# VH-VL binders against o27280: the designs that were tried, part 50

Target 1, 266 residues: o27280
Amino acid sequence: MDSMNVPEVLEIKRIVEESESVKTFIFSWDFRREVRPGQFVMVWDFRDEKPMSVSLIDPVRSEIGISIRRVGEFTDRVHGLSEGDLLGIRGPYGRGFELMGRDILLVGGGIGMAPLAALADEATARGMRVDALVAARTADELLFLDRLEAAGVNISTCTDDGSCGFKGFAHERLLTLEENHDMAAVCGPEPMMFQVMRILDERDVPAQLSLERYMKCAVGICGQCCLDDTGFRVCAEGPVFWSQELSRVREFGRYRRDPAGRRVPW

## First folded at step 1 (VH-VL)

Design s5 (framework fv_acasunlimab)
Fold by ESMFold2-Fast, scan of step 1:
Structure s5 (fold): chain C 266 residues (1-266), chain A 118 residues (1-118), chain B 108 residues (1-108)
Amino acid sequence: as target 1 above (266 residues)
Amino acid sequence: EVQLLEPGGGLVQPGGSLRLSCEASGFTFSRYWMSWVRQAPGKGLEWVSGINSGGSSTFYADSVRGRFTISRDSSKNTLFLQMSSLRAEDTAVYYCATGPEYLSFDYWGQGTLVTVSS
Amino acid sequence: SYVLTQPPSVSVAPGQTARITCGGNNIGSESVHWYQQKPGQAPVLVVYDDSDRPSGLPERFSGSNSGNTATLTISRVEAGDEADYYCQVYDSSSDHYVFGGGTKLTVL
């Protein structure tokens, strides 16, 4: 509806420090405006507006949460805010994750666990068995472990440096996990998602993957975002895509675009 | 081209059994969730059963649970529906259906008529 | 169990816009798909994921989904659009695909 495109100025009700570089900002939310895991909102600090995935959806407490990693000027400013400060929120936007079957595998890398944490809450509430593979560079960058455990999720971890769980990358850990799942949801760096997708395709597990770079297209900021080599997908269908659709995209997992539109290796 | 071919159905007496098959071609069958959807004469569409890509999870509408069994043979690219304890209310055209986005049905068989009558 | 409600029939004149509704509790949180079925034929997907069109389908077919109502809109209706139309969702709580009762579109 048009009301979703008007920014609402909301007070930061609570801030949860998830790690040294990640905070979750919690706001009261009127759930007459529906929000689904995998959707995003535009966060406005009264200077710049950036898309952020929703990481907490709590209709019982009438709250949403938005988890933000400190990576640039905008996020640095937002991290400097306190409870009681104001932010503009528009949305939600984009396609959310779909739940299918009796069990689901979640594979999250770094901040990619944020939308998957919201999905885990919904999946467990619907009675699904949830297995989560949580990947990060180091142990102190593993996100949402306490929240996932509280939700009854079966957790596996891996870190690049071996400081917690399996030593290695998400796809290497996944190769040692042989359980079958009805579906999977994957969110993290594109090279990680590409490797994970290949393994899930070989195992005949349908997967949904969330591509951060398509969040701008869903709100009309970028009018040129079609999936490479397919030509039929429209930008508004993101950020969540089924793996069958992504298997034909030459860019996925291999290279990204710089500000001039040139292909650059990951 | 994606094709789902359903061999002809049949006439069965109440309490009888019948097995339907659906032969798939033009896509990687083993990677797709498959469903059976039926339509009684002059009535609407009703989903009756589904099976995941690997065949390890099966799902049934309440109206057929305990009487119908869905299965697949990926080496033969074939989906099956074993129907037992058939009732007059099971009379319908049965479609196999699937799609690349697993929540919708892009591809449909031509439909197989099953008539349950004495 | 989850229920989708459609009007049993909608009538429209050629060249006008037809609107077919699909009601469901909190359906705006689901992905809604629409099928066209002509007599003696298998259904054909005409709109998927609320508002997307399969390749080769006329732009006259569009969809929306918000709150408790999803809508299939057919602009500049032609005689060939006369058919039964079904909405459909996947109910993940039951692992069931759910179809609406169907709407017969009559082009007068």
Scores: ipSAE 0.189, ipTM 0.698, lowest interface PAE 5.4, mean pLDDT 86
Fold by OpenDDE, second read of step 2:
Structure s5 (fold): chain C 266 residues (1-266), chain A 118 residues (1-118), chain B 108 residues (1-108)
Amino acid sequence: as target 1 above (266 residues)
Amino acid sequence: EVQLLEPGGGLVQPGGSLRLSCEASGFTFSRYWMSWVRQAPGKGLEWVSGINSGGSSTFYADSVRGRFTISRDSSKNTLFLQMSSLRAEDTAVYYCATGPEYLSFDYWGQGTLVTVSS
Amino acid sequence: SYVLTQPPSVSVAPGQTARITCGGNNIGSESVHWYQQKPGQAPVLVVYDDSDRPSGLPERFSGSNSGNTATLTISRVEAGDEADYYCQVYDSSSDHYVFGGGTKLTVL
């Protein structure tokens, strides 16, 4: 049994309130265990376990951050924790983002900005020009703006209600942007990612997209995160996929399967 | 049970306008792609128009572009098709249909007949 | 525009297997769906995503898709299977849903 699969009980060093629904939990991390933007960890509250993206990678402080949105019972419990409390962390798992070129476009929606924030830090540290399109339903749900700005990221915002930036969805805003990038990284609701991917493909911009799926084992065994047609396991072959890979995945951005195997919309 | 009901069909003169409605029930309307598909008498199926779940994107067949407008009201669980500048060739049974976006039509209404005739 | 081609009619005896083809350029790379339409009724999805079957449909209905041809197969055909059958894809290049011309299945 690989040591990676055994949860380490870690103390919450700090909690950053990112929004009304999102908190970032900071942990000490031994960077002998490499972690890449786009990878995820399994967070265990000693009752249940959920995959969460790494949103902060700080080798200087020997810390990682995990951003968690309050969406259910598990996350409710986690959000009730305080600094000094304990969580089990195992991982990291999955395929992270690859950086290429000099100019990168980040397109994120909601909590999807979590892995992209980490990627932004790495990209800027490498001297890349980073443009970020940050999308949310409302202004108060926009994540990591100050952090991104501090990192030197050029930010464009869009909100469904127009409370901040462009009024509309990320793909609509993207259509108004004519600048070309060497690559793009995308994370957010699948309908958003699907539309964004289409635009990027039309523009011949290489794109990586991070999928969010229900994961149980995180090690490619249980099959809970398998994608239709391809057999891709989000936890093993992903969660980051190239657009060419996702083009083979018919369910992407269109539907998911419920426990009964029925197609249900996103 | 998913139900799609299409009222609003009828007889209209060439050049006239007609608004179709599709009342949806039995599912979360706001989460589903919606389309109109029509079938001329004795002919095959022809996709007319589609609208994504959020209503932000609309799509039209070339044959109706500029003349038809698809819309939806989530508060009423209703899909609409505003038809203008109607032509004889627009005569058809119009079906409301839904399914995963850009894939199949998993559910269909019973259709409503639109007849364009002088 | 993307075009799907179906034979106008197929005849089969009861108990036999009916095969309805849908031709399209590189259709094997597309997701093909099939609909059954009986006279005076709305279409009903019978096969989706090339080969998946909706709940409630008998196992007699199956689909395949490869190359330039998708096929709806109805085994052990019954009188009740007499209907028009349509194949359908979504053409992303034109943002159109595309139907085949339909095939009338006659049970002899």
Scores: ipSAE 0.040, ipTM 0.613, lowest interface PAE 3.0, mean pLDDT 93

Design s50 (framework fv_acasunlimab)
Fold by OpenDDE, second read of step 2:
Structure s50 (fold): chain C 266 residues (1-266), chain A 118 residues (1-118), chain B 108 residues (1-108)
Amino acid sequence: as target 1 above (266 residues)
Amino acid sequence: EVQLLEPGGGLVQPGGSLRLSCEASGFTFSRYWMSWVRQAPGKGLEWVSGINSGGSSTFYADSVRGRFTISRDSSKNTLFLQMSSLRAEDTAVYYCARTLYKGSFDYWGQGTLVTVSS
Amino acid sequence: SYVLTQPPSVSVAPGQTARITCGGNNIGSESVHWYQQKPGQAPVLVVYDDSDRPSGLPERFSGSNSGNTATLTISRVEAGDEADYYCQVYDSSSDHYVFGGGTKLTVL
């Protein structure tokens, strides 16, 4: 058995309250185990296990951060934890983002900003120009703004209710953005990503999108995260996909499969 | 070719109202932010108002907030500026301008003169 | 409110290089745009995003932005370059578009 498939019990070093519903849990990390933005880890609370994106990669402090949104029983339990408490972490898994070019556009919605925040750090460290469109339902749900700003990211905000920045959806805001980015990275609600991808494709901007699916094994064995028509496993071939790959995936932006394998419309 | 035409200027008394229009052609109007910029005689450029592509977000300079209303009609490719409670200091050439990301104005109309005088 | 400061006027002889400055607090972190306006005409975008040129503009027009100063540079100045020039930024904190006071470029 690959040691990476056994959860390592780690102590929560710090907890950052990102919003009312999102916390970032910081862990010490041995960077002999490489981790890339866009990859995920399986978080085990000794009862259940869920995939979570890595939102912080800090080789200097030898830390990683995992941002978790409170959305259900598992995350509710995790949000009840304190600094010093223990969690099991295994991974990282999946394909992360690739960086190319000089200018990158990040489009994130809600908790989708988690992997993009990590990507932003890497991109800026490489000297790339980073524009970020940060979307949320309300101003209070906008994530990582201060962190992104500190990293030198040019931020545009978008809120459904107009409480901050552009009033409307990310794809609507995107229609007014410059078309000169070398690549884009997208993560958020799938309907958002679908619309964003279409616009980027029309503009001939290379785009990578991070998908969210129900994952159980994280190692491409169980098939729970398989995408229809392609056989792509989100945990193995993803979660980051190129737009060209997703163009082959009929279910993208339309439906997902629940834990029982049933089609559930977005 | 991108064209912006502003036909709606004129003379108005203080306290009066005037509606400017800007007809756009040569580009997909509904995909661009639009702005009004004005220039008083012998003075510099002053941004007045902006509107997003869909019209759901509007922005105003402090000097005109509460008095001016920007709107657009995508079916007619037309931008509007409803001016009310006009003041002498509102006298200016008003330009409509296509507005890009990061806030540049890449195309301008020829402008229309609005004179507020008793 | 964000404020942009330009010199009222700059004079240059034909064939020489004109530099028009635009001052602002940490303006180097902003995207600066420049407009040319000739008498009786609408402004024309000549430089955007600090240093990019619109299609059709001569290479003589260039821009730079760092620290607290953005600069429009016009090389090999011609009589036809005589105009008012305005710098401009978008202030996302206030959702305002801010223009400088303008600089009159005189070609001697």
Scores: ipSAE 0.000, ipTM 0.478, lowest interface PAE 14.5, mean pLDDT 92
Fold by ESMFold2-Fast, scan of step 1:
Structure s50 (fold): chain C 266 residues (1-266), chain A 118 residues (1-118), chain B 108 residues (1-108)
Amino acid sequence: as target 1 above (266 residues)
Amino acid sequence: EVQLLEPGGGLVQPGGSLRLSCEASGFTFSRYWMSWVRQAPGKGLEWVSGINSGGSSTFYADSVRGRFTISRDSSKNTLFLQMSSLRAEDTAVYYCARTLYKGSFDYWGQGTLVTVSS
Amino acid sequence: SYVLTQPPSVSVAPGQTARITCGGNNIGSESVHWYQQKPGQAPVLVVYDDSDRPSGLPERFSGSNSGNTATLTISRVEAGDEADYYCQVYDSSSDHYVFGGGTKLTVL
């Protein structure tokens, strides 16, 4: 956490429409501030500031991309912006993904594919074999399929409604995949990540999971940083956690916290 | 109970070859990375080689690359280290070890002494 | 090549606290593991992932890791703790496992 960091006002260089509800905003970036997959930035629209995962890291073009799903007032305002408009960006923050071995499985649900798309680029550039399980409610909400295919990623899809690929949830599709992987990276809705983690744990596949709700803890703006009754130190470690760290957290996959610290079921 | 048993070892001449084996029991061998770690007499621990759970990726310390080959047979729950072009400096106790994803070795074999006579 | 530096020896009196350091460039960004080795025996994992203990290990063993130094702390030292101790990291950039040179703990 760096409390003295001030947002840089950056011009939106390009906007990519990923779906009806998701856009990727691309900015010129000075890579003297290194950025790794799994890290996030704070996006400031001159009224509110929210954490957003970095979804594109391109040192050759000196660009980063930030993918934003339209879910509320802040994101609605940002989605209304055009190329040439300004946003404040500060960071990067948080612990990024670690890569190990030659084979990696990516499991992404909805917007959770955003940080995993950046990871896929790095893993592929390192010569790793990358398999991605891309999950969404419907075919229209599957993200980054063209980008992953262009990177040489082996793609499996699943949709809740069966409109593309396997009909069902990510964990149900994962049970039909027999291939062993050296590691996995998972990002998506917390209940999905919990189920996926349990299957990977049973298979003894090490997994890293990105907990989107804990991004604010990494910059010190979250007062409710404990994951369970034991006082796990989320702010020091997030947003990316190894599955071994999460397997003993009773809150993970079952509850979230409201501003008063009360447990609220998913 | 997790167990790693290392039969073998022995005295070999410089330039010779020797195959080490490590038989695993008490866990699902096919799901874990495995490594070989050696220790020369009176010296510290030195990582030698590692292999992923599926056997598709292998890793070697610079000191043994091109001379040693790590492999595994999941149907027999056995890890192997084929050593060739042996040198006096390869004299050591060799341990097989179960490798966890953050890089720790949580269970070790009893060690197999390899002596390269000069 | 990545290098881990340990003091060759540390001496403590019974009941006191022993601290064994492991120096490495930006080691605080790595997961550090510690092993105990007694003469004629295989190493035993005593601390993993900086500060976690394997089941069955005494609470007297603890670890920390920040900046350029990781530390193994053994509280209320007993004669039976006399051994060689090794720190270790996995260097993901090279896919190599790196051990420190070892520290001989003497309980006098």
Scores: ipSAE 0.006, ipTM 0.426, lowest interface PAE 14.2, mean pLDDT 84

Design s51 (framework fv_acasunlimab)
Fold by OpenDDE, second read of step 2:
Structure s51 (fold): chain C 266 residues (1-266), chain A 118 residues (1-118), chain B 108 residues (1-108)
Amino acid sequence: as target 1 above (266 residues)
Amino acid sequence: EVQLLEPGGGLVQPGGSLRLSCEASGFTFSRYWMSWVRQAPGKGLEWVSGINSGGSSTFYADSVRGRFTISRDSSKNTLFLQMSSLRAEDTAVYYCAKHYGFTYMDVWGQGTLVTVSS
Amino acid sequence: SYVLTQPPSVSVAPGQTARITCGGNNIGSESVHWYQQKPGQAPVLVVYDDSDRPSGLPERFSGSNSGNTATLTISRVEAGDEADYYCQVYDSSSDHYVFGGGTKLTVL
């Protein structure tokens, strides 16, 4: 337990450019340390530390992948790195997705597809039928399409501008899909997830959703990622939650806390 | 309001077959997973079989796999358990159970006794 | 196969608190559910998702789950609480629903 809380300095084995703003960093991984889709790691660039979802779990190659979107100073620095450079990684942390049933629907938006891509690999390896609704603002922002297709995932796309697939938002596309699945896994912008969850609940489809919050310690101590009213810590009780759990979270789909603890509306 | 009724139990000889049914009411049957759980006399609960909402996926305990078949008819709001090659150890009260989502059963029938004996 | 372990019996005096444990490897990472079964009756869900109560169940019933042990707690035990109690999880690795062996709660 103590060992997992100390960053391990790892060499970037390779870098995959997923889109203009997203890169996947591949690392050698000792799989004696279990990692599950939906879990996250803390990435340390020796200046700052940020939580990142695991997007690739490859026991055959003994590798993991971490997909990072360029959104600020930290990620800007990381995106400037090259193969062979070093990063500190500690974890994994949090609750991952739980696979149930035979047919699963994945609904992802933007970088939210990162943990879902890993989940897709596991699900297909288990012989599950996987349908994925992949959403983005534009076609160029759609992630992991080739990878998902190669894994045998049935993909449906939607874009805000209609440049690829259904023109509109993920929840709108979902409304046009009549088939129900045994369960769903959802990750993306919280407003998207909120709408998707509502639809799935109305259809009585069990759903798991992965939340994103500001995290500092990742071990449930600092409380920075605590959800109002419930006391849920995203890093400890999450980041994956059942829809029934999130239904009790007032702030879900409404606001989040910034690093200063202030409410920030979505 | 939610109710599960389980007719079909009875006495059967070893090697015989029996079909249980469970009639559901008070909820949208087609939206919920269903399971059979059995309890041998004086023993604990044992999950037997489960079926997803649409009936496309079925699951079985190792002890009954290949011998039991779970199915459902949404038009009749009925769950079925076809039992074949019955053994003495299959003697139990069989409960029909409604799921909430995947992980637990929130409503149970009163059960029906199946006795396998010569 | 995943295994849940319960004590075969627990005895408490009326008005006292009963605690029924359910042991399992890393059970704290699982969602644990509890059922009450009185003699000659079908099981009834009393706690789900570790600590949630179905509507209509008294607040005396509560649950917790951490580490390798889940616990059903019944405060201010009444004679009517005498029953068998079963813990249950869903094992996603095997797609099996797993029950504990059951605990007989006796109210003295």
Scores: ipSAE 0.007, ipTM 0.515, lowest interface PAE 10.0, mean pLDDT 92
Fold by ESMFold2-Fast, scan of step 1:
Structure s51 (fold): chain C 266 residues (1-266), chain A 118 residues (1-118), chain B 108 residues (1-108)
Amino acid sequence: as target 1 above (266 residues)
Amino acid sequence: EVQLLEPGGGLVQPGGSLRLSCEASGFTFSRYWMSWVRQAPGKGLEWVSGINSGGSSTFYADSVRGRFTISRDSSKNTLFLQMSSLRAEDTAVYYCAKHYGFTYMDVWGQGTLVTVSS
Amino acid sequence: SYVLTQPPSVSVAPGQTARITCGGNNIGSESVHWYQQKPGQAPVLVVYDDSDRPSGLPERFSGSNSGNTATLTISRVEAGDEADYYCQVYDSSSDHYVFGGGTKLTVL
């Protein structure tokens, strides 16, 4: 074990309320330690440590942002913090997104827009044309629309309840969008990503998908890696994978593991 | 087994034209980005041109833009490079290459020699 | 556009470690890939995404990438490793694939 793999204690510089359930925590960052969209950090509240995707990378202001959805005890505690409070941060870890070509499609569901918002900033800074399909259950849960618009991103929305944009799921909305792209990046609930990946595969669009359950594998914890169809354990560095690799994973989009390691349908 | 076969090669006069072919087998050709990379005798690798999986986006090195055209035919599992206004400096072994994702080339053809001289 | 610089040659004795560098402005923020080319043969991918290895390649091939320099490391060098090695990145600003000039590895 490398003893230098310890959290740095950083002050919460600013908190942005993205929605009722999502906040972005912003920290000063020394960019001698590089961070790329799609990478994550381990966030430590001095009691528990959890992986969180980086949602803002701003070298001009020397800041990074981490967007956190309130879903349990750890995230409830972190949401209770204020500007000036301290958190431990380790990282970055994992493989980030690669940008290629002239245009990119981003497909984000819920908090999955967080790493894609950082990617949108990088893509627009590189002169790419960026189209984003932002999906959520309701209009109030659509994330980063004003930030994406300010960056010059072309936005399409869909909500399960029809309160904003297309009424339906991300993959149903994608079927109504006919324009092909040089590449795509996808992040959100695994069933959504599976359906989106299938459509992109049929359109011959190479896609990168971010799987949060593989963040532990990227830091050397392989318990979340599953057996592939040939009976071998697959433990690739994540969380970002090409669609060609994910098409070989039997579990992707079909079921998850409960805390006991048992298969549970999505 | 993934294979890229580049039949033939050619001797062409300066100002002439030649079309290269690369026949793919052992993978779903229509799903992958493809490139042409060349190597002049005794020199290093130089990327020439690339094409997305669907054939709608094409990319060219500055040295060949306007003279070379990359294309693909998924029904034949074949990648093409149409070369025109050839110069002595275009003399090289031309490789077709399959990409994994977009950024790197995981499988290469055997190469075909193109000689431009009188 | 983007330029990658490699030493033209590196010499090592069998069993030693060879290090081949690839220099580029802020190359640590790019993904670097490495190809091996033996005389009369097509290039073969040996390292991708800075440090990953294709299936079937020896574990003695590894890579790193930080700051302005990426490095291909070949440990316990064998005579069969004698080849030209090329680094490669994708330059998103020009939509071009850029190769280094190549390094000839000689096993003495």
Scores: ipSAE 0.008, ipTM 0.542, lowest interface PAE 8.8, mean pLDDT 85

